# VHH binders against Ribonuclease D (rnd), part 4

Target 1, 374 residues: Ribonuclease D (rnd), of Desulfotalea psychrophila (q6ajf4)
Amino acid sequence: MKQENIISTTEDLKKIVNKALKLDAVGLDTEFVWERTYYPQLGLIQIALSDEECYAIDPLSIKDLSPLGELLADRNTIKILHDAPQDLIIMSQATGATPQNIFDTRLAAGFAGSISTISLLQLVSEQLETELDKSETRTNWLKRPLTEKQLSYSLNDVRYLRATRVILLSKIIGPKIKSWLQEELNLLNNPANYSTIADESRYKKVKGVNKLDRKSIGVAQEIATWREQKARELNRPRGHVIKDDILLEIAAIRPTRPEELANTAISTKAAERYGNDICQATARALNKKEVDLPHQQKRSQLSSQEKGALAQLKELITLKCDILGIDPALLGNSNELKKIIQTLYKGKTTHMRQSFGWRKEFLKDFYQIHRDTI
Key: E = the ipSAE of ESMFold2; O = the ipSAE of OpenDDE; V2 = 0.75 times the mean of E and O plus 0.25 times the DockQ between their complexes.

## First folded at step 1 (VHH)

Design b12 (framework vhh_3k1k_2; at its last look DockQ between E and O 0.57; V2 from the best seeds 0.00; counts 0 for: pae E 8.8 > 2)
Fold by ESMFold2-Fast, scan of step 1:
Structure b12 (fold): chain B 374 residues (1-374), chain A 124 residues (1-124)
Amino acid sequence: as target 1 above (374 residues)
Amino acid sequence: QVQLVESGGALVQPGGSLRLSCAASGFTFSLYDMRWYRQAPGKEREWVAGISGSGESTSYEDSVKGRFTISRDDARNTVYLQMNSLKPEDTAVYYCATEVYTYGSDYTIEFDYWGQGTQVTVSS
């Protein structure tokens, strides 16, 4: 019988953590709400000690989650998650701990003959022949009391993670590919993954910022920095202050007066509330010397020769991945592959994740051919 | 938090030598490439040297090849730049830098982390 208990005290949390620390591996997951706040609101943390012993930890009732931090940082007990990064960031923020010894079944699926974008539901169905009930996306995980159905569905997200890991490892082709998976999983141990990025760097996450001229990129940086500070102050999502597409429109026109915002899709209410702040941010950027402005990609279009090389790279990846049982997406997305080609042809030394480790080993023959051609 | 702290900058005579140090914290140092850049007044930042996370691969800007050597001490989380045969043209603020991968988003987005810089002046 399945032990489905809610943990609502620090003492009970310590008891469950002490049991977990004696095991080789546990399953972990979180449920959260991220609709109206700057930071996600943690609703539940699920832990599976076995297929039959699962618990839901209630962070609304427990003020000190530091005992969970001891488990997260432990180097002897493997923490198994599906699509780990977001859950790890949330748990790291809640506990103050840096996660160690993580196994992401989503990444492992990509090395085991499946795709690295597979859902947990599909993965468990394929690997364990077990059909999981799907909870609805409308579930408010901050509401109490939780229904029996909500609790049961949340625990199913962790129940089969230990068994899934064992099966995925058995399907990976040879010790070399297993070492490549372990190298990829070790990246989740990096404390930098769990640090807040500087407000001044947030503009880099705005899709299309690289299409702006250098002065407008400077304006985008100042507005994005201001937007982060305002979103935190108001405790609202950054998009509720100014959406990314509107931020790009504003940066392109570089407004010196609030009235100029009428030339963008900004709402009348937002223009009224933030127009002066936006114009001040623009002025800060325009007062910088050109050499102090952010640098962005100089060349966005590939030459015919570079397009040919990109096609060869994509073909090599597809063929080699088919043989090795690796998802091509793990080698890099379209933008990363373009950057590889631009780096090879431009002659600048740029350190990319494909220039070292298992990806470098995978791509070594392609690099050799093109170094000799240039 | 990721922090890089440079030290070792000084005033030196042409032909002199200097060793810069960069102390790193807040990330798994041994996994990441480390780089040195420099910026002279009114000029853009110029890449100077790089060393791979493994320490097996080093690279240099043409103007410093044979004169500068980059190295790392993973036990101390420190990267070094040994500068020999210094020229007046080497006068600049020298910056330590790394690009750190952020999980949970687009894998193409790397966040640059820079130190405060250390001033190197080569003059009589």
Scores: ipSAE 0.128, ipTM 0.567, lowest interface PAE 4.7, mean pLDDT 86
Fold by OpenDDE, look of step 2:
Structure b12 (fold): chain B 374 residues (1-374), chain A 124 residues (1-124)
Amino acid sequence: as target 1 above (374 residues)
Amino acid sequence: QVQLVESGGALVQPGGSLRLSCAASGFTFSLYDMRWYRQAPGKEREWVAGISGSGESTSYEDSVKGRFTISRDDARNTVYLQMNSLKPEDTAVYYCATEVYTYGSDYTIEFDYWGQGTQVTVSS
């Protein structure tokens, strides 16, 4: 693949985007490095106008990526991506645009008789009988110039997306399942997906946070909030500021003085650097009213009856999905299914994605049998 | 940013009617279910009603069934709570809420969003 396929100017980007805007669909992919920074570092953007016309867009050479943003936001041109969410977030950040009209080939695969976690390589192999090279997956995409092999590899990630979409759609059984896919795809158009999560909500992502008591959860929230801000400020990964396990440990002890941090696994250096901030965060949490503290997610064990119902639910999902040719994983993970049962038996209407849309429809009979009023 | 703004709260007589509104912004409104909660003085916040994103499904707390109606207008990004036959026990701050799904790098996270609330007082 010739260096001629690299777009390195805004003007050239505009030309390509103008062509793309006239098409029904284009393939997109990104290469990025996300190891030592708060934000992913975008190294390359690939676009396929056709199987024969693919371009590598160099974001390091182009300061203004607004033309790409126009394409992303366009409601008429389908943007085809494999495992779209991460790439879309990165491109949204890079362009400032909200993505619209997205087709995720991995999602579609789940509705087309494949597994919903299928890789692009596997998908292309299965659908197009084409083998793609995996040799450049660990490449430093921030290094210039890119080698021919890197370029070839990167373009192959988009080259077949258009064809793949067509094939996948052809394999989906009936208009109903197609509508379910579309419902899932429509979720990708939500601007909230591309907005920054509130710093105050980041504690929810800390693994094990729910094992803490309510006060400690409050402390965890404040520390996580601070950590997020600090990480952003320093442009470092969250874990480079303070690891999740250490954060939880700190939250549990509720330090009021930096010296108390010595009782945790926090490094001496980190304690010196961040100890005051951590204690201030802790103090903020401790000064809050109980009503303002995050709720503890109660881990309730399933009763025997509930376990039985869960087994029935799983069986139903498996059977029906086999009939419909869709991946059972699309209905929900193990925790979500457990929540369904708990909601049904405890009479508490908790909002679940299974309580609306195609999933609700899919599970309608099960809900009726169990007198679900959700 | 996701925002929910409630309005319509007032003082009304027992047996009276009131319509609450919640204006939503910052997310694709039509994709998400909307809920009403209320919190009376000295009591915990309790669920009152819910409506699906499609508007096809509604649910209610037992104490308000037959009296309250939840509805939505997607064109206006607004959810409503029509309250009829109001009782003193309906006195509370009413909150609008939604759960928004956001995609992270490796997983989907659900976030609860709440409005500031609107005061409803039912008194003779």
Scores: ipSAE 0.021, ipTM 0.370, lowest interface PAE 5.3, mean pLDDT 89
Fold by ESMFold2, look of step 2:
Formats: sequence, structure tokens, C-alpha cells
Structure b12 (fold): chain B 374 residues (1-374), chain A 124 residues (1-124)
Amino acid sequence: as target 1 above (374 residues)
Amino acid sequence: QVQLVESGGALVQPGGSLRLSCAASGFTFSLYDMRWYRQAPGKEREWVAGISGSGESTSYEDSVKGRFTISRDDARNTVYLQMNSLKPEDTAVYYCATEVYTYGSDYTIEFDYWGQGTQVTVSS
């Protein structure tokens, strides 16, 4: 561990950023703690200018991280990360910048013959015949001073990213597949990833919400909106405000008076603390016109014919992906593939990423084969 | 902040034409597919047309094929719906939408964004 590798002042940060901006690509990573807070607690930012020139940026010592934002937003220098989205959100919040020109090695691995959920440790082992130390995965990145093991571990997380990118690109045969990867990487440039996300959409992530009737889904939407705002205000996970299962119970009851919360499993303390807010959210939902309420999306069972078509779709994807050397998961998860089949056989208007872009082109033969079955 | 603003809705006679616009901001417009939907009174919202981020691929609901044309102008961050040969059945509030992919760790998380809508009324 050398003090020269730790960046703890804004002036030293500016110097490293100036060097990085002269390079074609740099590696980036973060370490953070996100167990009991709404916002991640950023503990470390690592940058690799080369395999031998890596730095740990200490966000606990540096109050103004905006100089890093210039690098993050730069359109000429590629920022290489592994499993980029969460790190980019955290760095965007810390710097005020919108990331641009991102390369994600986990995503690229899926186009280069690996599984698209591969860990950095596994990817480096497979591609570079180098073992990364994983002994510090459970360490407290907020504690100071950093140990030599913490520093060495953190720098190794970025050390090989430049080489890994070169190797992954060399394994992607043909400009067509590289263009598909670039389509996916360009989505990381979307400013919406780094700006205020509409709280009104959060209810879609509550597992089981589509089992509610339409009016109760509207209530769930308003409660989830309020919950997100309250969690942000308190800086606590949304589940610490109200757990998802409790939210669904409350939405089904549609309480207009706090006393009605006794008919749910909500704790006495939570009912006292949040009862009025919950009833106000319910009232907002009940005052909406029915046509403005969220739609219920009931889970559909596949017919025997549809199950057969789904099996054929999966076989086509597996075969074509094997030939092309890409991970079948890139075409869609199980729910997405089921949605393709239901769209084809039930005549619903398509609203899925497999109807556009490279995925549409990939699947065009399947669509042609089964078009007349409907 | 993602924002979609529709305009161009009006009252027209049957057989008439309208051009709807959807101004987009808060995301890298050229990367994302854009769609038009409509909602008639008392009915569910239905998809009308879609256009890929590149503009190379368009698709249409069967009842509007040959009458409606979707297009995009990436320099102005705007999607258009040219509606010709309008029928009373086309009376609806028209919405533009996009799916902005916020890639969490699992690369399967998506969010939908919608405009406020613009009213098209075709009266005989």
C-alpha cells in the first residue's frame, strides 16, 4: 500500500482526472455500504489508468467530487466498469454528472461467449488466467484508515478492466454482434438512469401487485409513491417504512380511516406513525377516474400449443446463440419469452424490447414461422 | 427528468388529416424506441404505432395501417404521427411513450414513460 495511490484531496483528484482525460480508456469501480439507508454510502472510488497505475479516491476525505464528473461525462475517454449500472448511479449522485461513453465488461461478456451474469473474479480468471483476491468482500469500506489488504483488493478490481475489454472485443466475431453490444452499452448513456425516477412507477416492482383488482392497484400505486418519498426523507430502505406484503394487504382493504389498518398485519407502531399518510394516499387513488387507474395484468397460463411454441422459441434462441457465441439470456428472461408467445397467439399489441432493435432482427425467423399460427 | 409532451390534437371532419407531435427530453432520444397509444372514452389504452431508435423499423396496429405514419426527427427530439383518412373511430386521447431501460444489476429492469396526451376528435 502506498500513500501515493490514495487520492484524498480535490487538487490531487483534479490531477488524476487530467491524466485520465488524455487516455482512450480507464477502469472505474466503487465500494459502498447500502444495508440500512435509502442512499448508498459511498466508501471508495477506484480508477485504473493502466495495469500499473491505479488509484483509490477517498470520498470521505474529498467534499467536492465534481472534478471526477468531468471524466464521467467525457465522450472521448471510455469508462470501463464491471456491472456498471449501480456504480454509475452512485457516482452520478456524488459528482452531479451524467455518465457517458461507458463499457460494461459484464454485459460485453455475454456477447463474447460467457454468461452475462458473470462475476468480475470469474471473468478475469477465465480471460486473463489471473486470480483476484476476494478476502475483503465483506469489509467495512467506510472505516478509516484503509488496511493494505482493503487497498490492494480495491485496486485489483479495476487493474485488469482495460485488458479485459480488449480481450472481450477480440472474442466478438463480426461487426454485427459488436453493433448489438454497442446498442446495449448506449443505454447506459441515458440521462434518465441518473435523474429523478418517477416515484409513481415504483409500485410495478411490488411482487404480487398484479393479483390485485384495478382499483386496489391504484391504491398500491399511491401508497408506493408515498413510501418512496418517505423512505427518501428518512434515508431508510423502503421496506423499513412498509414491507411489500403489508403494502399489498393495505391496498386490498383500501382504508379510508386509520382504524381500518387493524385489519392488516401492520405493526401498531407503523400504524400510528403512518396511518394518516396511508389513508391520504388511499383517498388520492379513490378520487381518480377509473380510466386513469393502472391496468391489471393478470398472470396468464399457457395453452398446450403455446407451451410448444415457447419450447421452440427457447430452442431457436439456444441454437442461434450457440452459433453466434452469445448468451441466450441477452434475448430475454423467462417472463419476456412467455410474453412473446402470448403476444403472438392472443393478438395483443406488442410492448416489449424484442419487437425492436437487434432482438427483433435476431428473432425475425421465429416471428415469420409462427405468424400464421395466430 | 424524462418528459414527453404531445401536441397537435384537434377537432376534424371525417376523412381529414392531423399531424401529432411528441417532444421528448431527459433521455438520449436516438437510442430508444418510441410508440403512440390512444385511449377512447370508456376503453383501455391501445397501441397504435411504433418506431425504432434508428428509425429503420416501424410497426402499426391493423386498423391504422395505410392511414397513419410514424416518423422521428432526432435533431429535434420529436416523434410524429401523421394521421390521414380519419374516422370517427379514431377519436381518442393520443399518448406517446417510451421504455427507458434503467439497468439495475440484473439487466432486466425497465420503466415506462408516458406523455399527458393530446385530444383528437373526429366528428361527422
Scores: ipSAE 0.012, ipTM 0.464, lowest interface PAE 8.8, mean pLDDT 84
ESMFold2 (binder alone), look of step 2: mean pLDDT 79; pTM 0.787

Design b13 (framework vhh_3k1k_2)
Fold by ESMFold2-Fast, scan of step 1:
Structure b13 (fold): chain B 374 residues (1-374), chain A 122 residues (1-122)
Amino acid sequence: as target 1 above (374 residues)
Amino acid sequence: QVQLVESGGALVQPGGSLRLSCAASGFPFSTYDMRWYRQAPGKEREWVAGISSGGYSTSYEDSVKGRFTISRDDARNTVYLQMNSLKPEDTAVYYCAKGPTLEEWLYSEDYWGQGTQVTVSS
């Protein structure tokens, strides 16, 4: 790999972007390190203008990435990525731009007769019979200078994306499935995807929080909110402030005094550093009225009738997906399907993705049958 | 606390028009997609219309396309549904909902307002 494939100045970045904006599609990827900081540390951005013309953009040398933002927001040039969300969030944060006109090959694979969880290496192997080098998966992308092997590895991650998109689109037959894929890809254009999730909502991502009583969920919400703010302040991963399992233990006992933290697995150092903050967060939750506490998303057992309906839903999805050639996982995981059944039988409609768009259309016959029985 | 308060529902004759409003509070309104749903007697709640954050795109259920228009006023934290050429089949309780981000889909709170009743009588 020659040095001319590395873009290290804003002026050179502008030249590559201007060239990209004249093309119908480009491949994009990022390399980053996210082990010891709150925000991912961007190490490299790869761009493929063609199979032969690929560049590595060096964000450590370029402080103004706004020209890349122009490409990300451009509605005329398709940006092709594999498993796009994290890369798009990182690039949106680095450029200040909202991504537009995105093609995610991982999603497209699920609509093209493959699985929607397929890795890029497996997809390129299956579709193009090309073997990608696995040797650089554990490299430190913040280290300079980059080796020829590291640079070559990084560029191969984008080199085949344009060809992969063409092949995947050729395997998606019929206007209906094409429209469903386009609908799914258009969700990536939403600016809300690239704003930070509200701090007060972060507790929802703590696995096991719904096993707590409502008051303890309120404590978990306040502690998770505080933890998010503290992690940003320190520029540390949230787990380095306090781990999820320890957060749940604390929420369960609802400490009003720092000494009570000894009843949890919290480290002595963390208890000394954060004990007062944790107790203040607990007090905020305990001072809330019952109506202002978070709603408990109980893991309720399904009735015999509901279990029967869930089995029917899963069978419908399997059979219809076999006929259409799409991955059943695109319709939802087992927990989402269970939530559909619980929602239907309780007469409540949730904000679930299966209640609108192409998934609603896919499931319309199932919904009609069960509306008559409920 | 997230609050959505719908208003503007009324009894109208076929061919009439109504403008529904939804006042939102307790979340950063301008960063969220907003949607309208309706529930007719004996039917499940169905999606009617959606508007993206910033208003760059709108979408509609086929039966209301060309007759209904969704809009938003981010300065007032309000989303609107302008309903024209109303039909008896449009009779329903109308609800607004905040659209979760992709990241929030599995973890979103199930908050629906009290709804606003629209009756189209011939």
Scores: ipSAE 0.000, ipTM 0.348, lowest interface PAE 11.3, mean pLDDT 84

Design b14 (framework vhh_3k1k_2)
Fold by ESMFold2-Fast, scan of step 1:
Structure b14 (fold): chain B 374 residues (1-374), chain A 121 residues (1-121)
Amino acid sequence: as target 1 above (374 residues)
Amino acid sequence: QVQLVESGGALVQPGGSLRLSCAASGFTFSHYDMRWYRQAPGKEREWVAGISESGGYTSYEDSVKGRFTISRDDARNTVYLQMNSLKPEDTAVYYCAASYDEYRGTPFDYWGQGTQVTVSS
């Protein structure tokens, strides 16, 4: 790789990081492929020191990315990303560092009179009157050498981030809204964001698991735990081991013998390969006492009074956000708003992001109205 | 880079039909729940429909049940929303979202740019 602006050695990476650590802010992005592996395959890391000085870091050539981790964890240099969470996870995994001092332009757009779902292309077009390349062809970011067009395309993802941050901050109304944005950005510093969920908790992410009886939920938990371990061992997506719908079918029938898997849509090859493991996972669940089985999450419907309160909450959010110039989506989605109503009316012990910080401050008048009703 | 690109939005008459598409790139599509959201002028973003990683489970907001159908084609990294019996109140910008709740705390959702659906005479 002898292309301009590509960093292919640890020593050159250290030089760029040392320059970055002397700046107030840098732009960052990643390109990755996550189609056939358990872990995402990092293809490129882009960094913008200015609009004129941008580099593509080659993780295929650099095996020790710890210098980048030093920058990522630095509390004095702001790292600017558009839609930061996944890039931060990938960089955290690659470097071993916990991200600190992050500025997400997608979040900032929602506080600056735009929407919190805006793409980088639209944001740069609207704010800087600059049109970025909108290619229809996918790039295999693991293939080398990179073309000049691919390199140019990748660097444009970071080139304008510093300028975009400056303009967005200029459009945010007053110190209160700026403090709310900073509170949201500070959530990206939380180490919990960069820890994987425990294997034993993965079953909670399988849609439809709560429709099973408790014993079958126990089986689903054991199979989901085994599936995560097997997927990591093989470095394959979990769905390539067993798809979620097949996992739920297996949990429903609770197979004690491999031949019982014929009562599910599991493929012949998967049944031959994993049948004994699946039956062992089922046996582990069936040997648990009732009290040790996962609790089924109850889904309750809203009463007519609760539906009325939800409508009032949504109207309050819409009207207040219009006045403040912030995106209503930042307050929560419909399911989150329903949980607020359930907490107020049914005494649910649900911890919500709307019960703390700037969202609590935003909603305090609504909470007072309902807290005082008996 | 992660990218979601919606298409298919148009002006249609009440009672008409539309099929929205969302093409995904830059991530393992089969690992993600896919969802459709919409946002009408002056209103909050609302969830419309969802489909699981496997495609085996779908869910819908009450106002669209029986009229909208979500589906996915993992070979093409595309999610679809078939919209039938459209009503003026379905007028909104429709957004595609990918959700991977592997980590606690910040939601790790990817969002598209949106596609405008207008239902009027």
Scores: ipSAE 0.000, ipTM 0.234, lowest interface PAE 18.1, mean pLDDT 83

Design b15 (framework vhh_3k1k_2)
Fold by ESMFold2-Fast, scan of step 1:
Structure b15 (fold): chain B 374 residues (1-374), chain A 122 residues (1-122)
Amino acid sequence: as target 1 above (374 residues)
Amino acid sequence: QVQLVESGGALVQPGGSLRLSCAASGFTFEYYAMRWYRQAPGKEREWVAGISGSGDLTSYEDSVKGRFTISRDDARNTVYLQMNSLKPEDTAVYYCARTIEYSGWEVTFDYWGQGTQVTVSS
């Protein structure tokens, strides 16, 4: 029969984990809220031992999730997820464990004749001819008690993952393509996926930062670094400390005194709270030597010859993907493909994911045509 | 039609080694995960080991970890179970199984072989 139980104690969690470790594969998912905190807030963890035996783990009632970490890091039990990266980051943070032996059905779909952006609901509909209910996607997963409908809904996210994996593997064309999928899945085992980006590099994620002059980019770097530290200290989203657009305005004026913040759209309360910190961050940037300032990334356009090579690359990918049953998106987005062409034609030794592994093997014929330029 | 044929079972002394083989036919072997199970007299079947379709991921029951190794040869459509440091408790009929087939939301069935007898005697 159908076993849909909520697990609220460490003892019961250990029992479920011990059962899971005896299986070849389990389904996993998380529900979380990420709108008012620096780190996502874990609301539920779902586990499927079979399509009839599923559990919802309550992280609000269980302080010690380390038994789940033992399962997450286990090299012998496959953990099946759909669109795994964010769920794995959250579970890694909650358990302290580095994920191992992950099977992402979203990635697998892209190697199995479907698209790599497919939703779980669509994938289950296509592969198992089963319709899943969407009705509880809007719920606040931190509220208790959970309704029976919320619990049942959450467990359907994992119930069919084991079956979906079996079907997807049966649709992949031969052992070579399976090895390429496994190479992609093995990337999820890398501890670097579960470490935070360095604070000093966060400015690179601020849209529009490259429109500033180098001195102002230096200021943006120092303010972004301070903002990350303050956001963590307060446990608030970085935008609740200072929004990106306000950060860019501040970087442009380079304030050395709090009164100068009146020339930006920063709120009076934020200026009162953070004005001194912002001016100190600005001073740190202004005290740097020019050689130590961040380099401005300028946009370059493709020549007519490079545009021709890009069209040839896109045609090769489309034709070869059609034959192999692989989603072209797995080879790279438009910007990545342009970067390949720029690397080949301008003789730059730019590290890119298409220069090694299965993507290099996929593109080997194209690279041989341009061998003299890489 | 799907067929799984196990072989390699024998009488062996404690501490000895055996290699079991499972020859598969009737399906595209490299597309499916494969498992080994065992059943001692009067007991339910117990999962022993599993290997993914790619061959890169393996799984083992706690009592056999470090002693048993599962492997596959897709060119020969064969799964192997290398059993080292055998104990009397390992005495059982060993079965090869293909990954459970699904139809809709319900598990359809496992394909099983007839089994091969392993006896560890003193």
Scores: ipSAE 0.000, ipTM 0.102, lowest interface PAE 22.1, mean pLDDT 82

Design b16 (framework vhh_3k1k_2)
Fold by ESMFold2-Fast, scan of step 1:
Structure b16 (fold): chain B 374 residues (1-374), chain A 124 residues (1-124)
Amino acid sequence: as target 1 above (374 residues)
Amino acid sequence: QVQLVESGGALVQPGGSLRLSCAASGFTFSDYSMRWYRQAPGKEREWVAGITSDAGYTSYEDSVKGRFTISRDDARNTVYLQMNSLKPEDTAVYYCAAVEYSDYGLWEDEYDYWGQGTQVTVSS
């Protein structure tokens, strides 16, 4: 009938937070709309104090979310999420708080004999033999009032997180693997995770930018910087201004006049709207001294010897992970493993997540047989 | 020219099955999420089913869950709707729609493409 589990006032939020702070662990999730805007629009925050006591917090009705920030930053109450980074960024932005004491069930699954890319639905099914609804609709979480069905579906995202954590921890045998998981979870406490990357660095996220020559990478940097500013001004996704593929085409031709944009797949409307801005961004890049241009991070092909070493590395990871019961993907993707080989064989110093912490410890035998330079 | 062409609509008895097809041309099919909608006489168009661009997620209207299955074949630029255990209430014109789906989620509705529709009638 009536939505009894919705929190719509700051005072009721404080009451729920005060209860949460007395518990060892709570489940958290967010619902947001990120289809037509530059920043995600927070629609709902779910909290589970137990399997039977769950609440939906309404950020559209509550102007002061600072009590939630107190919970988020609390070092005594564990916040359990599935695939935590995006939800933590959104909640950090909404509350101004830096997350602390986080448990990500996606990461924990990878250390507990499952895969580190598992969905929440699959994880809950496998670990608790509980079937969550596999079918979801793309709900506008900003629309009010919420239906009972929408509320029920949203609360299921947090209801079983506490039980899931208990079971995952029971499947992680030994203090070493538990310490490795804790090291990964502690990375979520770093304030740097919750800071926006500089506009001037956004070009690094454009897939294929490293295939351009150095001068064109400079153009891509200037256009990507302009695109971020324009996307925020318009409150639209960055790709809605200029898609990554079109940005790369423009950077390759380095247009000095708007008419030159006809040599790219840019739409007539976008070329008319943005042509002068794009050409000004290009001119800024072309006026930079060579020393000030971004360095090309070109991927080189591996030699036969390096390919042999990569195969040995992959075999060692697979065998050792099988023995330890952890997901090989936690050690790194294919590109990361190639960088390890290039670092060892070419004597290049590079900062990799495999050069420190538990991954360095995991790979120490391999480093020693190939000379430990990391 | 962007085109979506639906086919497979027919008259069937209650409890019967049909497979609808939607052939796409004039755009990069693999970049788009695909949806099925239906419109019964005198009613507004309602959403029936959807499939993401990577086929990693499917979603259904509650009244068709367990009975209908959406799938796609990107090599043939075609999306399908397998309809089982059909009911008289399923009688409608079925429409295919393409929505650009990216890392940013669904784009604006101006990126939607629609077909002309195919008639499904469930009657005895």
Scores: ipSAE 0.000, ipTM 0.094, lowest interface PAE 24.1, mean pLDDT 83

